# Designs tried in a protein design chat: VH-VL binders against q8k2p6. Part 5

Target 1, 141 residues: q8k2p6
Amino acid sequence: KYTSVCVGREEDIRKSERMTAVVHDREVVIFYHKGEYHAMDIRCYHSGGPLHLGEIEDFNGQSCIVCPWHKYKITLATGEGLYQSINPKDPSAKPKWCSKGVKQRIHTVKVDNGNIYVTLSKEPFKCDSDYYATGEFKVIQ

## First folded at step 20 (VH-VL)

Design V4
Fold by OpenDDE, fold request of step 22:
Structure V4 (fold): chain C 141 residues (1-141), chain A 124 residues (1-124), chain B 109 residues (1-109)
Amino acid sequence: as target 1 above (141 residues)
Amino acid sequence: QITLKESGPTLVKPTQTLTLTCTFSGFSLSTKGVGVGWLRQPPGKALEWLALIYWDDDKRYSPSLKSRLTISKDTSKNQVVLKMTNIDPVDTATYYCAHKTWPNYRISYYFDYWGQGTLVTVSS
Amino acid sequence: QSALTQPASVSGSPGQSITISCTATSSDTGGFNYVSWYQQHPGKAPKLMIFEVSKRPSGISNRFSGSKSGNTASLTISGLQAEDEADYYCSSYAGKDYVFGGGTKLTVL
């Protein structure tokens, strides 16, 4: 379950900039962004939206996938849910970016001999996205 | 309905250049994720992949035959052309063009629709 | 010599189940997680039967199924019918190449 799985050629992932794959019966999305690879559960932790169909944008200096359903922002690198908060003491102040903590499970990506390998993460023990990564919701396509 | 059809000479002399054309319908090479490949099969032998061209004009070639192959596309005509130089009798085979796609960012390594194939005989 | 090795032939009687194996012999087996299977009748083009190890294209009978264990992929045909008599090829990628097995001739007795 936690062995590394080859998900495709590096050149193909770079070409597509993102790809979906099934790793040990778990569907994941892999992003190629700014020269780095990021893997996470394919379904958004919020309501199970398909993250592979979202757009990548920068928020608070962090690259995030934006869920197409409800526009939830998830950091590619850490799987954190980002949101903006207002200061009740200063309503005129610019909204501040905050983190909900890790909400989306991030998986490990490695490149070897022209191939991309994904290893499912064990940490954290529980992650919100786990709810949509099992059972009926484990596969989108 | 997706269809592909190969056309070109059925008899070629050694050392000549073989030019084959694939005309297709039911899909477009302007669609992201779409590709058209060429494969061949010598009589009574196994299948062999030759080349592949994608919607963005990315071209892939068999490592063993790369130096002899050139693939190109005309999206407006729904055509893909394969050229193979320095033809030899060993290149006698049925040549196929085939459709490929990456739906919803699912990278595929198969060909789901094939032409009927055209037999090319190389003889002096 | 092929990166994928298949038995030359298999046979079965109508109604039986048969299995065709495909073994990766190359050290570069990254693409073996994307094994596909093609059926080819004499004088006809190959037809995709299975892709990504176990998925069936639309219109393909559920009598055809695929699986993988280690470096061996398998195509199983249940309820064998006369029309199943054909050559079968497994395929994947190896390095920058798309590779095929040597083919298996299935005879229905």
Scores: ipSAE 0.870, ipTM 0.939, lowest interface PAE 0.5, mean pLDDT 95
Fold by OpenDDE, fold request of step 22:
Structure V4 (fold): chain C 141 residues (1-141), chain A 124 residues (1-124), chain B 109 residues (1-109)
Amino acid sequence: as target 1 above (141 residues)
Amino acid sequence: QITLKESGPTLVKPTQTLTLTCTFSGFSLSTKGVGVGWLRQPPGKALEWLALIYWDDDKRYSPSLKSRLTISKDTSKNQVVLKMTNIDPVDTATYYCAHKTWPNYRISYYFDYWGQGTLVTVSS
Amino acid sequence: QSALTQPASVSGSPGQSITISCTATSSDTGGFNYVSWYQQHPGKAPKLMIFEVSKRPSGISNRFSGSKSGNTASLTISGLQAEDEADYYCSSYAGKDYVFGGGTKLTVL
């Protein structure tokens, strides 16, 4: 039901490597990373931190945005919250990367005629980041 | 606090090259996201964008005038220079330099601060 | 071939509300989500009044508001005052160009 919205020129986002936009009254951040575009809710699912100010790092082979507030790691591609876990019964075990599942709503990005278009996603039905994408916290800027 | 001022010849002859300088204060072209553009307005007519230069020396030109335009910057002097070749009476206009930024990665397509403009008359 | 079309003139009496339209005529309407409005008094430089369709820069009166529907953006000036008499230009980008409307002369009667 959401129509695609042009959020700017491709050359500009490639230049800045990230941009913020309001799409149907929802503020989103779009990343250009490793030749791909990723869009997600701008506020972190954890406590509403501004993800557009975070750094992108690779964890377990996945590019993640790291929230500047509490260093939560969110995959750019899938919106999953990543964390390292250790076996409490085996302290000598190596930590392993785990996923909390999809916590950050990811939106669809398309390029057409030199412009970037974002389409808000409806899936999953509920996402933790929705809390900060609506109401008084929906717009940071 | 942000100010821009255009300077250059106010009278030029056809076929000459017009050189305009924008001197600004209150911001720096070394700041990421900052850009300075040139626009013009013929007497009694609409505004027209000419060129834009960003902090990283990325240069943008009007598609229709690209072949005649050269924009450059001197960050240390807070100056941006526009050169337009093969001037014609049709290029008679008030020329403006203007500021733009991309605050917090919000790409902008507007100019928020303008110089007062300088009228350039092209006449033989 | 103007990418943006404005009425040549509009008029209103003090205290009234007027609206200036800006219609995208280009096939590439991507930039229309970034419509800006400028006010220009005679002999003065343009002044940014609205950006990104409806955002107001600091210091701009709340009498100025912007909206859009489809391919038409609108600048509304409420509580019209004599000082509002000026030319108004809409702007956006089209392709690699920054485009402007033809301008609208607002007369306060």
Scores: ipSAE 0.870, ipTM 0.940, lowest interface PAE 0.5, mean pLDDT 95
Fold by ESMFold2, look of step 21:
Structure V4 (fold): chain C 141 residues (1-141), chain A 124 residues (1-124), chain B 109 residues (1-109)
Amino acid sequence: as target 1 above (141 residues)
Amino acid sequence: QITLKESGPTLVKPTQTLTLTCTFSGFSLSTKGVGVGWLRQPPGKALEWLALIYWDDDKRYSPSLKSRLTISKDTSKNQVVLKMTNIDPVDTATYYCAHKTWPNYRISYYFDYWGQGTLVTVSS
Amino acid sequence: QSALTQPASVSGSPGQSITISCTATSSDTGGFNYVSWYQQHPGKAPKLMIFEVSKRPSGISNRFSGSKSGNTASLTISGLQAEDEADYYCSSYAGKDYVFGGGTKLTVL
């Protein structure tokens, strides 16, 4: 499971700025954004929404993929779920950006001789996106 | 339904420039992820890739033949054109155009729909 | 840049299974994650049978399956039928080239 898998060519992903792949039976999405590659589980940690169909936007100085189902915001760099908290004692105050911590499993991307390689995360901590990595939630089969 | 059809001269003389047209229907070459390629097959021999043009006008050429090849598209006419210069008897082959796509951003390295092919014979 | 080696021919009797091999000679083996197989009957255009090593396009019989091990991809045809008699080509992407094997003629005895 932890061996690198070639998923495509650099010149091709740069055209679409994203691609999907299956790495050791795990569906992933790879984004090319601001000159960098980011790989993560394709199904959103919240309810399994298809992240490859979402838009990338900046929130609180961080680039995020926005899930098209419920608009959950996931940082490209770390897989953190961002949200805004509202001060109930001052509803006119600006909402505060907060993190739920890491919710979406991030995978490693390496380029070698123009080939894009993905290595699945070795980290043993539990990620909410793991729940949607198998079964009926598969996006591409 | 996706269809492709090759057209062009069937007999050419050495040193001429070969121009082949692929006319297609059932898809648009303006759709992200879509491409049209050209391949050939000499009589009794293996398939050989020549060129590919993508929806965004990105052009790819066989490394061994790229100095002789030019690919272009006319999206409004649903056509892709291949030109090959300085034709030689070794270029005698059936020429195919073929469709490719990247469904769900799954980048592909295969051609899913092919035209029937057109035989081009280079006289001796 | 890269070459793909296939046996020149294979044969089998109706109902048997056969396997056609495709071996890359390039040191760049990353392209074998994108191996495809084409069937070609005489006088006809190639038909895509397998893509991405083991995936079947819609409408392709489950008698056709693909796999790989190291630098070798395999096409397996189970339950051979007379209509399977054709040439078979493997294909991959390497060295900025869509490379094809030399082809394998399948004869159904």
Scores: ipSAE 0.704, ipTM 0.861, lowest interface PAE 0.8, mean pLDDT 90
Fold by ESMFold2, fold request of step 22:
Structure V4 (fold): chain C 141 residues (1-141), chain A 124 residues (1-124), chain B 109 residues (1-109)
Amino acid sequence: as target 1 above (141 residues)
Amino acid sequence: QITLKESGPTLVKPTQTLTLTCTFSGFSLSTKGVGVGWLRQPPGKALEWLALIYWDDDKRYSPSLKSRLTISKDTSKNQVVLKMTNIDPVDTATYYCAHKTWPNYRISYYFDYWGQGTLVTVSS
Amino acid sequence: QSALTQPASVSGSPGQSITISCTATSSDTGGFNYVSWYQQHPGKAPKLMIFEVSKRPSGISNRFSGSKSGNTASLTISGLQAEDEADYYCSSYAGKDYVFGGGTKLTVL
């Protein structure tokens, strides 16, 4: 389960800036953004939305994938859910960016001789995206 | 349904430039993840990849033949053209064009639909 | 000279299962996750039978299956039929090239 799987070539993912793959029966998406590769569970932790169809946007200096279903913002680097909080005592104050913590499981990407390898995360904590990481919730194809 | 058809000369002379046209239907070469490739097969021999053009006009060539090949597309006419310079009797082969796609950005390294092929014979 | 080697021929009787091997001569083929198999009847275009090692395109009989072990991929045809008599090519992607095996002639006895 935790062996690396070759999923594609650098020259190909750089054209679409994203790709999908199945790694040991787990659906993942890989993004190429700002010169770095980021792999995560393809289904959004919230309701299983298709992250490969979302837009990448920067929020407070952090690159995020925005789920197309409910616009949840997930950092590419760590899988944290970001949101803005509003000061109720001063609604004219600028909102501040907050994190819900890690919600989307991040996987390891390595490149060797132009081949992209994904290794599934071994991190032992339960991550909300795990709920949608079964074949029962397939949203690709 | 997806169909591809090769057209061009059946007999060419050495040193000429071979021009082959692939006319296709059932897909658009402007669709993200779509590509059209060219391959050939000398009589009685194995398949050999020549070139590939993607929806974004990215062009890929066989490393051994790159200096002789030019691929181009006209998306509005559903055509892909291959030019091969300095033709030689060893280039006698059946030439195929073939479709590829990356469904849901699942990058592929195969060709799923092929034309019927066209035999090109190079005279000596 | 091919980066992928196949036996030149294989034979089997109707109803039997046969296996065609495809061995990479270099370990630098991306772990063989790109392997595809094509069937070619005489005078016809190649037809995709298996992609990504073991997946079947729509409309391909489940008598055709694929697998890999190490640097060798295998195409297995069960319940062999006369119509299966054809040339079979494995293919992969290596060195920025779509590489093909030399082909295997399947004879149905």
Scores: ipSAE 0.711, ipTM 0.862, lowest interface PAE 0.8, mean pLDDT 90
Fold by OpenDDE, look of step 21:
Structure V4 (fold): chain C 141 residues (1-141), chain A 124 residues (1-124), chain B 109 residues (1-109)
Amino acid sequence: as target 1 above (141 residues)
Amino acid sequence: QITLKESGPTLVKPTQTLTLTCTFSGFSLSTKGVGVGWLRQPPGKALEWLALIYWDDDKRYSPSLKSRLTISKDTSKNQVVLKMTNIDPVDTATYYCAHKTWPNYRISYYFDYWGQGTLVTVSS
Amino acid sequence: QSALTQPASVSGSPGQSITISCTATSSDTGGFNYVSWYQQHPGKAPKLMIFEVSKRPSGISNRFSGSKSGNTASLTISGLQAEDEADYYCSSYAGKDYVFGGGTKLTVL
């Protein structure tokens, strides 16, 4: 449904490690991390925080962007919200990492001839981040 | 508030090395996302990009002129230097230095502030 | 031949609206989503008027606007004024190069 859009040079995103772009009137953030490219809605699914300003950290072996507003953790690869859970019936139990499921819409990134291309997701399911990617909140800058 | 100014010889002989200095104010080349580029314009002709240096000392050159160009910076002096070897009359042009920035991880491909330019004539 | 092609000249009368086109002629047009426009008066440095196809820097008159369709970007100047007489250059990138159009001379009649 959505055509691929060139968002910039590969050499530049590797330098900055992240970039923002507008793709078919949708603002997205693209990350270059550990040799891979990841794209997602720029606004956090929780409250619309600017994810391009967050830090990337590893949780449960997964690289996550941490929203600067409320420290929500979102996997770069899948857009899942991660959290730690403790078994209340076992006080000696260690916290376990869990997933809230896909909360942040992930988009496809491809590299061709030194350029980065983003294709918006075609997945029919609704993501929580969709709320902040449309209407008055679709553009941060 | 941002200003740039080019300085260097205005007359150069063929085969010599041209050295131009860009002195700027209103910004720092230590700021992440900032770059300074060199461009030129032969009399009555179009603009041409030459080189670019970023805050982290990453250097970019025009593919056609790469072998002749060397760009460097002195952050403490707010200066960027361009050297061009084996100068020829065809290199006669007004040379500009210009400011570039990537605010909030918005990669840019434009130069938003320019120096007044310095005309360099190559003649025997 | 440059990667970007502009008409050599355009003209208009005061108060009119004129458009300058910039067409990508190179096969490598990845950067055409980042088209910029510069205004240059005689003996002066270029001035950034439009960036990223349609964005206007602070301080630039709203009479200047940019758009793109296919492989052609356009600079539109509405309410043409005498001071608008200048050379206009479109710019983008192609591969590892920053590229410029050949320039368009705008004459205000």
Scores: ipSAE 0.782, ipTM 0.918, lowest interface PAE 0.6, mean pLDDT 94

Design V4
Fold by ESMFold2, fold request of step 22:
Structure V4 (fold): chain C 141 residues (1-141), chain A 124 residues (1-124), chain B 109 residues (1-109)
Amino acid sequence: as target 1 above (141 residues)
Amino acid sequence: QITLKESGPTLVKPTQTLTLTCTFSGFSLSTKGVGVGWLRQPPGKALEWLALIYWDDDKRYSPSLKSRLTISKDTSKNQVVLKMTNIDPVDTATYYCAHKTWPNYRISYYFDYWGQGTLVTVSS
Amino acid sequence: QSALTQPASVSGSPGQSITISCTATSSDTGGFNYVSWYQQHPGKAPKLMIFEVSKRPSGISNRFSGSKSGNTASLTISGLQAEDEADYYCSSYAGKDYVFGGGTKLTVL
């Protein structure tokens, strides 16, 4: 399940700036943003929201996909969950951007002769998005 | 319910320009991921792709026929038009228009709904 | 000569399973990951039977299945019925072109 899979053509993903695919029975979304490709699990780590329907916004200098269900912010580059912390003893202080660490599994994208290849992550750590990566939660089947 | 219908001349003379119109219903060509293509099939022979136009007016052409083809759309009339210049007897074929879509942004490389086709005969 | 090679004909008796092959004649078919299959009865438009190697559109019988190995895709029809008698075309995307096989005539004996 760690062999690369051809999922589409560059000329097509660049039109929509995103695409979905099934790679070895795992649903992924690929974003094309600021000249780079980013692949991740399609279902948001929090409650399984469909990330392919979310908007990409910048927070704290990082591009994030914003889940359309609960507005969770996931960095495109690393899959980290970003949030703002508020000091309850000084609510007027400027909120600070923090990271929950990696929550959304990121996959590798390579391009060869205009074909886009995705290779699933081998990383052994538990990633919260893994919970939604089964057939019973599939979005694009 | 998606339907497509081809219209145009049934008999043309060599060197003329063939103009074919695809009129469709049940979808909008302004919807992201939607496209309409043209294909043909000479009598007793294989299908051949000609052209494709996407919702954003991106136009794709068969590499072997590119210099003879022009595709355009009129989204308000639900129409796609194909023009093929310098018609020759080898262009005798049934011409089809066909629908494609990218459901859930799953990019597709097939045509899911086809018109009934229209036979164009080129006199010799 | 088509870039996708299919046998010219195949036949089978009702109830049998048959397989139609589709082999890329060029080494660069985009990995042959975009293969689809169309059925065409005489005088009718092609009908999509299989897309993305093995997926069935809604309303297509599970008697139709698809697979791929290397540069060869296969369409298998199980429980052959008289209505399956038609021409079958494989298709793929390569070189910025939608390519089609030459077609296979299926005869139900």
Scores: ipSAE 0.706, ipTM 0.861, lowest interface PAE 0.8, mean pLDDT 90
Fold by ESMFold2, look of step 20:
Structure V4 (fold): chain C 141 residues (1-141), chain A 124 residues (1-124), chain B 109 residues (1-109)
Amino acid sequence: as target 1 above (141 residues)
Amino acid sequence: QITLKESGPTLVKPTQTLTLTCTFSGFSLSTKGVGVGWLRQPPGKALEWLALIYWDDDKRYSPSLKSRLTISKDTSKNQVVLKMTNIDPVDTATYYCAHKTWPNYRISYYFDYWGQGTLVTVSS
Amino acid sequence: QSALTQPASVSGSPGQSITISCTATSSDTGGFNYVSWYQQHPGKAPKLMIFEVSKRPSGISNRFSGSKSGNTASLTISGLQAEDEADYYCSSYAGKDYVFGGGTKLTVL
């Protein structure tokens, strides 16, 4: 359901700079990074790796969560998979940052009176992370 | 198995400082997400939260009692200490220490394991 | 007295279901997503029975269930047994404080 759910307090998530939660039976991770909150499906779109255990790094000026299993890079803001490509026709060209498009479903985070609220994405498009968001892949229950 | 045990004086005079020690086993206070809290229960009355210390030494206090409380930890000894200043007969209660954790960064707002409690009586 | 109101007592016969209510008086309903329930037998420490409204810790019988509606949380005990006779406290987190209800004494007849 798309009703907002209170998942915790700001003063607590800011200690770990991340938290996990179950929102309407869907497992999510919330990151606090550079003063902003970002929520997404907890299992990596590629093979279901635990994003809450990954490191946050910047790639081409974009903050990404790096999945600990296969090091896939997912933008915090949009859920896009980033990678570098090398132009084989011009090997001297600098590697180019590319996006595989949105792969990880992003959810809405709002703060009200110190409470963190998550609203699950209403967007109808299919995200690869949806495969791992249901059933036997739950990591926090 | 997680266990906690409270220790300290059983009889205290008004105006003294009460010092209570929580000694625990089965977990480490250096583990991310772990905390130890203190609560009390006056005879025949409800539970009341006092203080909490987290693995990173972040300290939280009951808003109404903050000026009288100090919590600290010694991770190597598996101990947490609560000090309450200016003790008064209304502070007579059973005092508990209790464990909390954030498994997989699931931030919690409850205490899952409790010590047996220690009765502190404040004479009048 | 407290920001969480519980009935002072409830009673039931073995095998019955009983429900204990916990009503928040504050306007912050976010705290009711954190509601937990503790059981306390005389002379013993509290024991966590329910957390986050309806979740059971490992080892807690599924005879204990929790729910909420608006500002009221409920603990339901089905198949009432003699050992369920105890005090029950609801708890939540609001205003940077862990708040507790006044407690409910459950008597098994």
Scores: ipSAE 0.695, ipTM 0.864, lowest interface PAE 0.9, mean pLDDT 90
Fold by OpenDDE, look of step 20:
Structure V4 (fold): chain C 141 residues (1-141), chain A 124 residues (1-124), chain B 109 residues (1-109)
Amino acid sequence: as target 1 above (141 residues)
Amino acid sequence: QITLKESGPTLVKPTQTLTLTCTFSGFSLSTKGVGVGWLRQPPGKALEWLALIYWDDDKRYSPSLKSRLTISKDTSKNQVVLKMTNIDPVDTATYYCAHKTWPNYRISYYFDYWGQGTLVTVSS
Amino acid sequence: QSALTQPASVSGSPGQSITISCTATSSDTGGFNYVSWYQQHPGKAPKLMIFEVSKRPSGISNRFSGSKSGNTASLTISGLQAEDEADYYCSSYAGKDYVFGGGTKLTVL
C-alpha cells in the first residue's frame, strides 16, 4: 500500500500541469507548478470537492489549490487550509492569513527515468481529507 | 460522433516520401487535451505507433522512426498530416489515424477512435 | 522484441469464458498501469475494449473485463459469442514509446 507507483510520464504531466491517478485504490491529484510536483488527495477535505478542477492561486506567498465548490484554499506544498482572520479589537486592520493546520493529505512525488512516481503518505496523523479518500466517493466529471 | 479518415497514395516506390492525411470530424484539435496519432500495421502483423500531435502542436514520435517522420496539423481543416521519408518495402502496412484525449486531466495512453485505415504498398 | 508478450492464439466454445494474458517483458514498463486492450476483426480497424487495466468504454459489453496481477494483465471474455472471434492487442507505454503486444487470435469453436 505504501510502495511507489508510476502514474505517468514526466513530459505529459508537465504538459497538462496536473493529472489524476489512482494509487493503491486511493485517488490523487498531482500538480506541476513553478517547477515542482505536488500530490494530494483529489477530494477536498471540506466537503469532497474535486480539487483537480480548481484553480491555483497564491495566498500569503503560498501556492494554493482553490476548491471549485466552496473556494477553500489548500497549500500545494503542505496541505494546509488557509483562511483570513479579522482582529476584532482592530477593525481597521487588514485581514491576516492564518492556517488551520494540515487538512489535506500530501503524498510524495518523485521523478525517475522520465516517469512520475507517487508514494502515499505514511503519516499516522489523521487528515480531514481521509474521510473522502475512500472508494465510496467517485470523481464527478 | 467522432470519425477519422486516412487518405493518400496507396502505392509508393522505395526511397520516396510517403504523405498521408487524416481528416476528422466530431472533435477539434484546438480543444485542450485532444491529440491525433498515427499507427500502422503490416499485413498479418502487430500494431505499431508512429507519431502523435496534440492541440498545442506538441509532437511525439516513435523512437525508432523519429528521424523519418514529420507530423503536422491544420486545425482549421481538421486535418493531420504524416510524412515518412526514405520509404522501403518493409513500410508496407495499413496506416491508421486515431483520436486521443485527456478528459478532466486524466492523462490517457490509449486511442479511443480510429479511422478505417489505408493500405500503403511499397513496391518498385 | 516486444515490450508486451501475448499468446499467439486462444480458443473457446460459445458460452465459455476465456482469458488473454499480456506480460510486460521490458525493464522499462512504467506505463503498465495504463494497459489497454483492442479488438480487431479481419479487415477492420482496432476497437478500444478496455483502458487503464479494467475500465470499459461506453458501449462496450460487460462481457469484457480487464485485470492485472504483477507484470501480467488479463482480458477476460465471458459468455463467448461467435462475434468475439478476432485479434486482440494489449497496449501501454514504455519510455517515450506507445507499445503493443504481438496480438492474440481468438477462435470461437
Scores: ipSAE 0.807, ipTM 0.923, lowest interface PAE 0.5, mean pLDDT 94

